VH-VL binders against c7peq0. Designs and how they scored, part 4

Target 1, 252 residues: c7peq0
Amino acid sequence: MHNKIYNSFIDRKAKGIKSFAVLIDPDKVNPADIADLAAKCTAAKVDYIFLGGSLVITNHLDECVQQFKTLCDIPVVLFPGSPSQVSRYADALLYLSVISGRNPELLIGQHVLSAPAVKKSGLEVISTGYVLIDGGAPTTVSYISNTTPIPSDKDDIAMCTAMAGEMLGMKVVFMDAGSGARKPITESMISRVASQVSAPIIVGGGIRDAEKAYLNCKAGADIIVVGNAIEKETSLIKEMADAVHAAAPVLK

## First folded at step 6 (VH-VL)

Design p2
Fold by OpenDDE, fold request of step 10:
Parts: structure tokens; sequence; C-alpha cells
Structure p2 (fold): chain C 252 residues (1-252), chain A 120 residues (1-120), chain B 107 residues (1-107)
């Protein structure tokens, strides 16, 4: 077992360094565009490539992972909609438990089923408390899992949820407004969670510009994840990455 | 149609405070950031700060951070900007401007502006 | 602090092309937006994300951004295009920053 990716999370956090992750859906990305995307990510000094989608429609995960691994040196971290979505070619797997919900399958059921395959893959497994926040739009995850997200204005609930996850031994907290989110997670909520959680905090969903990415970092996010915005405008990768890398946490 | 209507002109003495209002209509008030931008006579536009009307989260220009307070009244779809310790240099037209939905990238709608004159 | 510099004025004859530049360090790595302000009026968005036109803005308006210079181009200039134009970006050190402004005069 190895903890290279996780160690990078905690080391960077300890140093006050903020990280930028580009989210790629292997089922949506055009393979012909991956080379250009990888180049842009490299040029922007993107810290992580997150690969994952809510739906597993095609078996393009391995191919996508291998393509990125070939084209750049950026760590590839699996961010699957299901714990069963595994590729041994990735650098790590975020083993997500949806702790914001009360679906036993998303808490532990799917993990039990996927555990042998995950173990066999040899991947670094990073236990992750996934905290779904209402982004003003239904997410694929919410539809499939019938999980109710935490209301966007319930900072204390988000905080307590993240705290619980951490105390249960989850190594990372992932706050997500979901793919296609209209409403990104508020800075106040991020700050509230960050005030009580020592684990690395990943924030994603609905981030559309460098300002929001920057301010989320200032609020306490350690890793910013952006997908949809850069899918539409790849030119934003550099701007957002620069903003994140320039950010420092502010105690609130 | 989208509209931002600002309060009327103000005349203040140095050292005083001014509080301007901006009433929004034609859209969901809480879905868009509200920015304040001022323009001194013959000068460039100057961004002062913004507020997320939904959460109340604010982001200020460091130049004004110690003197400016931006607030909202959701029930009235109204944003406010209070500037304290006024100086003659604060004489300007003050605009409220709507940001993009859940983003602050650019400003797509502007109020008509409010002239604030600071003179002894 | 991040600075945006524009030429103070640009004069152009009707039907000709006006180019308004906005200079900033590595501005090509930033999203640039443009505003038109006629005398006595509030600014109006005329370009966003370097080259995208808002609804109602004619195709005569175009934008580009690379290196240290963003450019707003107005082809087939009309009398109604006479105004002040401001570029705008966001920067970590300054927040939202506007250019010095360019007065476009139609001769």
Amino acid sequence: as target 1 above (252 residues)
Amino acid sequence: QMQLVQSGAEVKKPGASVKLSCKASGYTFTDYYMHWVRQAPGQRLEWMGRINPYSGDTYYNEKFKSRVTITVDKSASTAYMELSSLRSEDTAVYYCARGVEYSGSYFDYWGQGTLVTVSS
Amino acid sequence: NFMLTQPPSVSVSPGKTARITCRGDNIGDKSVHWYQQRPGQAPVLVMYYDSKRPSGIPERFSGSNSGNTATLTISGVEAGDEADYYCQVWDTSSGHVFGTGTKVTVL
C-alpha cells in the first residue's frame, strides 16, 4: 500500500498551498481532445486530473487514464460515481462515502461489493467523505442514488457532516455541488467546514471563474475541482489555476 | 426586463458617511452577485466590492475594505453600499452592477448611477 | 497592484475600423471584458470572455486577447459608437480591475 497522493494532499495543505484539479468525464471527453487538454493542464501546472463521472456508460475509463498518464505527469485521481469504477492505471482512488445522505448503499453497501476489485487493483485508496450540497440543479448522483443534498444555506449541517466523516476516519472531505451545478458552494459554508475539519477539503461544483476558485481557497478549500467550466472554455484552466495557486487561507 | 434602480444624489461633508441603495427587478435577486463600482469625474471605473445576496458573502477591494460595507435586503431585492469617512476624493458617480449568474466575472446590467458629492 | 492601460483616445472615420487596446502583464491568461460608456450614461457590456458578444451587440464588435494585450475591434464604425470604452479583468491582488479607458471619437 502507498499513500503518495494522499500525502501530497496533506503536505500541500500543511504548507498552505492550494491545489487545482481538472475534472474529466471519461464518457464525455473526446479522445482527440485529450492531448490538447493535457498540454493545457501541464502548462497551467494543474495539480491533479480527476477522472470520473456519475454514469458509467462506456468502458473508456482505462483508456482515458492511460492516455493522460502518457501525455502528462499530472497525477490522475479517480473520482467515480460508484466505488466499482476502478482503473489500476490511475494514481489513486477517492473511495467516496456519501455521508451527506442516508442511503446505506452509498455509505457502505457499494463499497463492500467493490472492495475485492479495489484491493486487487493495487490503487492507493483514499477514504473520502463525500458531502453533497444542493447546487440548484439535480445531479446524476442524486437521481441514481435518491440522495437528498444538504441545503446550500445549512452551513452547520455541512460542518457537522464533515466533522463526523473525519472522526470516522475518512481522510478527505469532498464538498460537491455536483456536475452542472447552478449554485456553487458558498464561501461561508466552506469556511464553516474548514474551521472544524483538519482533513484536506476538496470543493467542486458550479465554479465558473477564477474569483470563485480563489475565494473558495481563501475560505478554506484545499483543492478546487472544476469540470464544466473548462469543458466549455479550456482557456480558463490557466486563469483558474493561477488564481488557486495565488490563494492563501484566511481565518474566518 | 432587468433593471437596477439606484437612490438619489447625495451631498455630504468630509468625515460623514453615505449609504446608497440599489433595487433590483426583473430577475431572481439572490442568483446574481451585486457589485458596486464608482467613477470619479473624468476618471476610470473603480470596483469597490460585491456581495452574494444569497449567502451574504462579501468581497471588497482592499482600497475600500476599511470604509465600505455592502449589504442586502432580500425581501426588498435591494443592495446597499455604505461608505464611511468620506473624503473629497470620494466624489463620484456610484453604480451598482449585476454580475453573471453565480459568478462575478463580468457585469451585464448596471444601475443608472448615483452622484455623491463630498465638499466642505 | 494589477494595472490595465488603454490609449486615452482613438479617432476613426465613419465606416472605418477602430481598435482599442488594453495592456496588462500576461493579460492573455486572463478573461477580458469590455464596456461601452456614452456620455452621461452607465456602462454597457459589449464583450465578455475576450471575444464573446452579448445579445444586442452587433457583429461589428469583436475581441481578442493574447500575450500582454487585449483588443476590442469595432468595424464599420458608426456615429453611435462614439463613447468611452473600458476593459476589465479580475486579479488576485486587486479584484476587479478596469482599464484607464479609451475615448473613441467618430470624425
Scores: ipSAE 0.915, ipTM 0.958, lowest interface PAE 0.5, mean pLDDT 94
Fold by ESMFold2, fold request of step 10:
Structure p2 (fold): chain C 252 residues (1-252), chain A 120 residues (1-120), chain B 107 residues (1-107)
Amino acid sequence: as target 1 above (252 residues)
Amino acid sequence: QMQLVQSGAEVKKPGASVKLSCKASGYTFTDYYMHWVRQAPGQRLEWMGRINPYSGDTYYNEKFKSRVTITVDKSASTAYMELSSLRSEDTAVYYCARGVEYSGSYFDYWGQGTLVTVSS
Amino acid sequence: NFMLTQPPSVSVSPGKTARITCRGDNIGDKSVHWYQQRPGQAPVLVMYYDSKRPSGIPERFSGSNSGNTATLTISGVEAGDEADYYCQVWDTSSGHVFGTGTKVTVL
């Protein structure tokens, strides 16, 4: 099947199996450390590698993707900072529209410019509604982009935004508190969104411990993404993966 | 400076309920999970549950889930724990304990404790 | 349910090293935190994430965690270290779990 990564999201959701994704920034990771990181992710049974953040060049991105693909079997999914930053060696691309904002460039404008290159890449393209939630402080991106995150206590606004995105054809909802977020998205907001959308729900930003990862899954998140806590301490990969996987039904 | 001040000791009969308070000061109350942990005489610490004071989200130890309710009054920077259907085994010192900022993995500050005695 | 077992007591002479163990199935895959509780007082955090020391805790406190055993080590033990010590982890079965406790006696 040519929709392999998206179908894995759907199949795991249908089985109640929760997924753990490790977010790696190719511009921050030391290439010499990738082998150890891949081994730790494999041992912990991490479900996806998300590559994203400050992606600035294609050949550096390509090298990082190729290293992971040679060192493990974990799918590599692009989480790009720019819609034009793609690698043909990756397994899929999260094609993000910032539906929580009112900036036309982040909604569709950058996509118009990048779509020919994205189509030519041959990548699996996953239509993703990106819902930015206030993570406890203004980010440089929110200030410069003129995009205001949804307030962290406005569950109904987050829910309506995700619902509208799904109705407009988004295949995945990505709720994100933002890089370096001080506070993660609340279980109540996740639960409210999950009650109203059928699309797989990715949740990231500010998740610092196994308890929060587990409770986000119980609230209705399908895929938990962690980057910052793991950059600080790679030994947390195993504990967080175990917590996410424990939220799935035991098959005995 | 930073303080968690708990309500005074309680004496209760079996079958009654108790509601304890924990008033926080010296920090932003809604930025930290508030946990309740008890310790029966001569025994280990036992986690009962916690609340996110910002959202009201709760997470309980299954042992207590049917009898415990944790709430907050954000305007008073105060957390409450109510334990119903008391038994003599519920005699313990009850602590409120603060997690770290938006992380409940460990408890970096504790209240003074409140003794609850359940006797028939 | 996840079980954390500690020795009931450890006796140590002043200036020597106390080692307080906390045993649990594959505890090395979990983050372990440690608390000191003096008589009649609330617990105080003395170690978190296995080996990280909170501000104000002396460098003579250290921690390790691998396999089925986490260990809190107090070198250069002083009379003021006499207390009960508890390990703690998080687990899906019942949330936060504390160890059985170890009384450290400085003789």
Scores: ipSAE 0.788, ipTM 0.907, lowest interface PAE 1.3, mean pLDDT 90
Fold by OpenDDE, look of step 12:
Formats: sequence, C-alpha cells, structure tokens
Structure p2 (fold): chain C 252 residues (1-252), chain A 120 residues (1-120), chain B 107 residues (1-107)
Amino acid sequence: as target 1 above (252 residues)
Amino acid sequence: QMQLVQSGAEVKKPGASVKLSCKASGYTFTDYYMHWVRQAPGQRLEWMGRINPYSGDTYYNEKFKSRVTITVDKSASTAYMELSSLRSEDTAVYYCARGVEYSGSYFDYWGQGTLVTVSS
Amino acid sequence: NFMLTQPPSVSVSPGKTARITCRGDNIGDKSVHWYQQRPGQAPVLVMYYDSKRPSGIPERFSGSNSGNTATLTISGVEAGDEADYYCQVWDTSSGHVFGTGTKVTVL
C-alpha cells in the first residue's frame, strides 16, 4: 500500500508546517482554465490539489486529474462526494466516513459497495473521519443527505466525534462547513478538536480570505481547504497560501 | 439602507476604561465581521480588532490585545469595544466598520465615529 | 511590524490626474484597499482588492498593485476629491494595517 500522501500529512504536521489545499470541482472547472490554475497553484506553492465534485455528472474526473498531473507537480488528492468517485491517476483518495452523522450508508454502506473498485484502482487510500459542521446554510454536499451537521457552537460534540474517529483508526479528521458555507468553522472548535486529536486535521468550508485561513491554522488546523473563494477570485490563492504557510500551531 | 450608529463622545481620566457601542441596521448583523479602528488627531487610521458576531470569535491587534475587548449583543445588533487602562495617547476618534471578506478583508461601511478624550 | 508608506501629500490641478502610491514589502501579493476621508468625516471605501470599485465610486478612480507598490489613480480630479486617502492590507503579523495617509489637495 502507498502511504506517500498520508506520510506527507504526518511529516508536515510533526514539523509544525501548515498546508494549503485548493479544492477543484472537475465538473465546474473549465478545461481551458486548468493550465492557468495549475500555474497559479505552483507559483503560490500550494501543497495539495483536492479534486472532488458533488454530482460528477460527467466523466471529467480522469481528464481533470491527468491535466493537473501533467501541468504541475502538486499532489492530487481525491475528495469525492461518494466513495465510488475514483480515478487511478490521482495520488491518493480520502476515503470519507461521515462520522458526524448517523446515516449508515455514509458511515460504511457506500464504502462496502465501492471497496472493490477502490482496491482495484491501486490508489493510496486514506481513511478519513468527515465531520460536518453547520455552516449556517444548506450546502451542496450531496453525499450527506439526511445527515444533521454538528451545530457550530458545539465544540465538545465536534471534539468527541473527532476523537472517536481517530480511535476507530481513521487517519485524518476532516472538519467541513461544506461547499458554499456561509459561516466557516470557529477557531474555538478547531482548537478544541486539535487539543484531543493527534491525526492531521483538515478544515474547509466558508474560508474566504487569508485572515481566516491563518487563524484556522493558528487554532490547530493542519491543512486548509479552499474552493469557492478562489473560484470567484483566483488571485486569492497566493495570498491564502502565504498566510497558511506563515502560520504556526497553537500549543496543545 | 445599511447604517452603523455609534455611541456619543466620551471624556475619561487616565487609568479609566471606556466602552463604546455600534448599532448595526439594514443588514444581517451576524453575517459580517465588525471591526474597530481608531484615529488620533492628525494621525493615520489604526486597526484595533474585530469580532465575528455570529461565533463571538475575536482577533485583536497585538498592540491592544491586553487592553481591548470586543463583544456583541446579537439581539440588539450591537457591537461593543472596551478599552481599559486609558492613557492620553488613546485620545482619538474610534470607528466601527463592517468587514467584508470575499476578496480579502475590507471595510465597506463605517460608523460616524466616537471621540474619546483622555485627560487628567 | 508590517508598514505601509504613502506620500504625505499630492497636489493636483482640476481635470488632471492624481496618483497616490502605497509601498510595502511584497504588497503585490496582498489585497490592497483604499479609503477616502474628507475632513471631519468617516472614511469611505473607494477601492477594494487592488482595482475593484464599490458601487457609487466613479470610473475616474482606478487601482493597481504589483511588486512593492500599490497605486490609486484619480483621473479628471474634481474639487470634491480633496481628501486624505489611506491604503490598507491584512498582514499575518500585524493584522489589518493602514498606510500613513496622503492628503490630496486640488489647486
């Protein structure tokens, strides 16, 4: 089994290095813009490209992955809306279990169905505890239907959820306010989770500027994921990346 | 019609504290950061800190971190800034300003300002 | 501490172009915003994210940012443009930082 991407998470965390990930939806990105995006990401020293779509209407995943792999050396990590959304051309797959919810399909059901295909793909599989946090508005997270997000002010619930995920063997905790979140995750919640979890912590959703990205890192996030904000303004990539890279974790 | 209305002028002695208010209207109070910025006479604008009215998360200028406290009353759509251990150098006009973060943090609406005079 | 430096003053005749500079280390990598402040008034946003105009700001106002210098340009200067102008950025070490301010005088 490959562990290159996961090891990078662990190594960077151990060194106190914060990472910036750009989230790209293969169904939304214009192929003509990928070259420019890749160039900007490279120039900004983006650490990871996260590829994931909510609907995956078209078979653009493989093409998108291949384009990025051709245009830059940034690791491409699949962040799928469903465990079945797999491309063998990526560097790794976040195998997401929605542990904040109580939908058995999102906990294990869909994983069972997709397991043969995932195994066959040969991808590095990173078991990920996905923790959905209320972002103040419905978000486009198709795979989390019929799940209730953790309230934004319930730091203890988020903490306990993340702890449980880690103790169950999940290697990464992903805290997400969701695509298009109106309100990002609070620093207090991130700090609370980080105080009890040793696994890398990915934080996404509703991050709109360098300040928030920086503060999330200071609170204890190891990887910041941004999609919507940079879709609107790609020039933010550099500013956010610099902020993340300048950040240091809070003492646990 | 978005407005930020600040409390009236204050006169304080050195060592005292002052608490200013900023009432927001015309928009969803909890959807935007609220910042405080001051300006001493003839000096440049100086950022003091901000609060997320929804979460209560604050971020302060290190220069003021030990003396400033920013809070909100969501029910009243009002932000507060308390500055303690006042000194003569704190004499300034204090502004509240709404923060917009979509393209970096900038301030699109400002209160009318509150003059705080610190004198013995 | 991160600092933004502006010229103390800029004088310009009506109808001419005023250029206000804001200098800072690698400011081109930051989002720069500009504010106009008339005497006795609160600041007003006149430019955001380097070159974007808020609603109500005339096209005479434009902005650029590269390298170590951001510039607010006011073409066809009018008497009403006389004011102090401040640039502003966010910095990881200092938070939100304002420039030293530039007084624009219309002759």
Scores: ipSAE 0.382, ipTM 0.791, lowest interface PAE 1.4, mean pLDDT 92

Design p2
Fold by ESMFold2, look of step 6:
Structure p2 (fold): chain C 252 residues (1-252), chain A 120 residues (1-120), chain B 107 residues (1-107)
Amino acid sequence: as target 1 above (252 residues)
Amino acid sequence: QMQLVQSGAEVKKPGASVKLSCKASGYTFTDYYMHWVRQAPGQRLEWMGRINPYSGDTYYNEKFKSRVTITVDKSASTAYMELSSLRSEDTAVYYCARGVEYSGSYFDYWGQGTLVTVSS
Amino acid sequence: NFMLTQPPSVSVSPGKTARITCRGDNIGDKSVHWYQQRPGQAPVLVMYYDSKRPSGIPERFSGSNSGNTATLTISGVEAGDEADYYCQVWDTSSGHVFGTGTKVTVL
């Protein structure tokens, strides 16, 4: 019960089933459009709604979570840019440590301050090793984190970072090119990381079409997260979800 | 100014290989996927594969996967497509085509095409 | 394998509307792109993501996609619109797939 969302990640990975998550920023989404968005996600069989952004106000977050929970059965997972992005109404929280960086506040410092409130929330908390990869331009995440992303061609650095995070107890690895990324994470980097970790791998940032979503899954991503492209064109939800789901093995 | 300039026409015998080039200029070569698309006489366009010039990641049409190799020379801003074990049905015009920045969903610029004739 | 079928030809008078269809199973769930190819020339992108026009393509070009049919519509047809037109999608099993092509003739 307590680990319902995390268990869905590992159970689907064990079955070779790939998952599609839609990332929604409460500061950018028009509340009047949430009903249509929830209907499109439901029709497309989207597996998770990731909710959060780098600069989100908490009362707007609660409203967003409650609307999605009322309008559909898709699990709502918080993807916080800060400790203030906590809503008791969500299904789970990705509790991110920026393991790619050397900023102690993002590694553990903010967690020390937020932990009492996170525990009090009653949310399922999923320890997540967050690996920021250079997306070809400064991103909101790279600025806010005050850290240097892993270079986009240094596959072994990304692999060792993810491996270390898993050994230290991270339950999920999140490889992210960042919001506003020009270039997505390469398939070669994904495959290198996937060859060395057993934790579920979330990949996001700069994914603009169904082809890339599909090939990221074939390279070893378990969960594909798309936000920016879908904010611009919600008709892509179905095509991207179909592509991700088609990457699963046909049998066995 | 954006340009894709392809190598000249080729005449080949069945069983041979051909390697075509596509030189890009006027943009950052490594920021855009490069695709190869062919068109046999009187036939529709047929996608063969593509490369991410930054990483070298390739993605091939299964029909050609055993016979096609797409490569790049970053320093020359040039993509190559090599097709082996040629057959008469490989007679076609071969185009290089640029995807959009970091996306291969559609092709916004095309080279002039290279005619490859395979006959015995 | 995913298949895209187009009518072989469409004849249209100058100033009238040409409609070029592209049929595929559940093509409405895919993004459709369109190319114009004049005789002896490379293709040129004229529509992407069903209904978006690239820079330099006049507003008389429009597109739609639902169910099993995508349509490229050229209103106010001019002699310069005479060309072959191809639709294109991406598919997990087939990769990028082009339609059978439609020759538009302007009478």
Scores: ipSAE 0.802, ipTM 0.912, lowest interface PAE 1.2, mean pLDDT 91

## First folded at step 7 (VH-VL)

Design q3
Fold by ESMFold2, look of step 7:
Structure q3 (fold): chain C 252 residues (1-252), chain A 120 residues (1-120), chain B 107 residues (1-107)
Amino acid sequence: as target 1 above (252 residues)
Amino acid sequence: QMQLVQSGAEVKKPGASVKLSCKASGYTFEDYYMHWVRQAPGQRLEWMGRINPYSGDTYYNEKFKSRVTITVDKSASTAYMELSSLRSEDTAVYYCARGVEYSGSYFDYWGQGTLVTVSS
Amino acid sequence: NFMLTQPPSVSVSPGKTARITCRGDNIGDKSVHWYQQRPGQAPVLVMYYDSKRPSGIPERFSGSNSGNTATLTISGVEAGDEADYYCQVWDTSSGHVFGTGTKVTVL
């Protein structure tokens, strides 16, 4: 189907099933380590592999996608630093607009330039409203986006930003404290956004343990994305996946 | 240097409440979760709950959630734990313990403990 | 009700190796942390994330975790290692859970 990955987001949300995504930065991952990482993600029943980051400097994206696609059956979803950095081998693209910012280049400008190539790629394109939340220090995303992130205690601003994005046609809301964030997004803010937004909510940035992943799901996140903590300790993949999957409501 | 200094010993009757304090120094108070853990005489450690001092978000052990309230005063770098409807089995040493930066995984610093005795 | 069970005691001679087990269902899928508690004192972290040592903990302390058993190993045991030892995990249903405790006696 045309929208296989997006429909999985919607179907799982409708069932109350929470999803765990592992974020892999092609600039950081050693190609020799990908086989072990794919095996650990498979054993842990990771739901998605997100490939990318706020700044991708190397030309390893295609190779990284192809390795994961060869080594496991987990969907590979692109999360590139710019809308023009795509790989036709992936399953889907998160087509991110930085709706929390006022940088027209990241809001729509780069998309105007990349759209013909993105369309020709044949990828499933997922319209994603990217909401950057202050992570306690300037992050790569904050610096590159040349925007002020939403303050970590301004729940209503985050809520209104997500609502506006959804009303304007964004199919997914991605709340992100940014790669390398010191402070993860508060459960209060997640709950406030979730109370007013029906689109699937992805939450990432600064999540360091299974407890936080679990509590973010209980607050209303649909998809938990973890990168840095797993990069430091791959044994966390199973524990975090289990915690996220256990956050589902009791099913009959 | 880093310190967690707890309030003094308490003697209470069944049905009363107790509110313990834990004053932190030597680090940025709001960046680290604060946990409360108790230990009855000769028993294992028992986690009661924790607070994110920045946001006020709390997470309680289900066993205590109806009787425990954890709060902070950020300006005083102080966490509080209040336990209501005390019973004799609540006699224990109560510790505050610091998590790691924005993580509740494990407890890297502990207060000296506060003995609470509940007896008729 | 996630359960962590430890042997009540372990006796070792000075210079030998003490092994303290912590048993729980599929504990190998969890991160295990260990605390040392001397009589009348607060616990002190001695191992985290199964096998990582905090600053100031000697290399003779090591840890492992697989299947249903996590183990704290103290090689070259010294009299100062005599204490109670507790394992700890986080669990979705029970929150933070501590083991039953093991008294290490150096004879």
Scores: ipSAE 0.807, ipTM 0.911, lowest interface PAE 1.1, mean pLDDT 90
Fold by OpenDDE, look of step 8:
Structure q3 (fold): chain C 252 residues (1-252), chain A 120 residues (1-120), chain B 107 residues (1-107)
Amino acid sequence: as target 1 above (252 residues)
Amino acid sequence: QMQLVQSGAEVKKPGASVKLSCKASGYTFEDYYMHWVRQAPGQRLEWMGRINPYSGDTYYNEKFKSRVTITVDKSASTAYMELSSLRSEDTAVYYCARGVEYSGSYFDYWGQGTLVTVSS
Amino acid sequence: NFMLTQPPSVSVSPGKTARITCRGDNIGDKSVHWYQQRPGQAPVLVMYYDSKRPSGIPERFSGSNSGNTATLTISGVEAGDEADYYCQVWDTSSGHVFGTGTKVTVL
């Protein structure tokens, strides 16, 4: 029971099924809009709701989680900017280690501090190798932590980083161009990583249309995460979801 | 303010190649997809392909994939489309068009078009 | 291949309403965009995401999309509205697809 969400990642990947996740920032979402958003996600057969923000301004996490859990049956997965951002009401937590950087606090330091609370929450914990890719704009994480993202054209570095994460026991690889990314991750980089990593690959940041979502899936992404684009245009939820669900991986 | 300016008309023989240019101004060139769309006389618009000017990633209409190459010169904010093995059926007006930020699904700015005539 | 079908022509008197349809399988699940093309000119975006108007497009233009049919509606048609109109969607199998086009004639 404590691996339900992770098992879904593995099962879907094994079957070649691609998944679409909608990213919601609890600090930015208007509670009045959550019902409509939940309905649209349900109608579009969104596979996961990712909740999280890179910067915690207010603590609306629990409320946001509870609202989504009440309004739809879509699994709610915490995607926190910090390991301390925990809600016991969620279905799982991506326990992110920023393996693209060299900041020990983001590798293990913050995890040590948050570990008791995370364990106490009873959440499914999914160890996640977080790989920050240059999206053409500084991310909150990179700015606050003073970490340098992997250059967007360094496919081999991304690949080796993801490989290392997997070999260290991380169950999921999350490649992220970051919130507000101007440039999405290239299909080339995704393909390169996917060629060497067996773990589920989540890709996010700067995905602005159904085509990019589709092509990322074809390149090897297992889960596509979109936030900003949907905030700008909610009608993209259905189109992106459909595109992702229609996608199949490229034969390698 | 935002403008796409295309190269001039071309006349080619069957079997030849043509390379058209599209110079962008008034916006950050690398932040938007550049698409190519053609229109034969009296016919519908036909999408050919697109390029991400930042990454160079391309995606083509399967119909043209074997003959079309889209490239960019970032320093010149210019996109190019090369079509090889030209046929009479390739006679058309060719447009470059910008894909919209945070959407990419529609085209908000178009070039003036370039007529390519293929005749023996 | 995904296809979009439009009526070849629509005739309308000044001040009346023109409706241009765009048919495609389950097109209601897609976002439909519309372009106006006057003779000898490049296309101009007049509607995006079914019913949103770009800046500069008058309120006379409206759009809807459901089932297998999207519709561009032009109320209070003016002489300047005479043009070809194309619908457009994105499809996983075909990429960007344009409709067959509709010639709107103002009588």
Scores: ipSAE 0.592, ipTM 0.850, lowest interface PAE 1.1, mean pLDDT 93

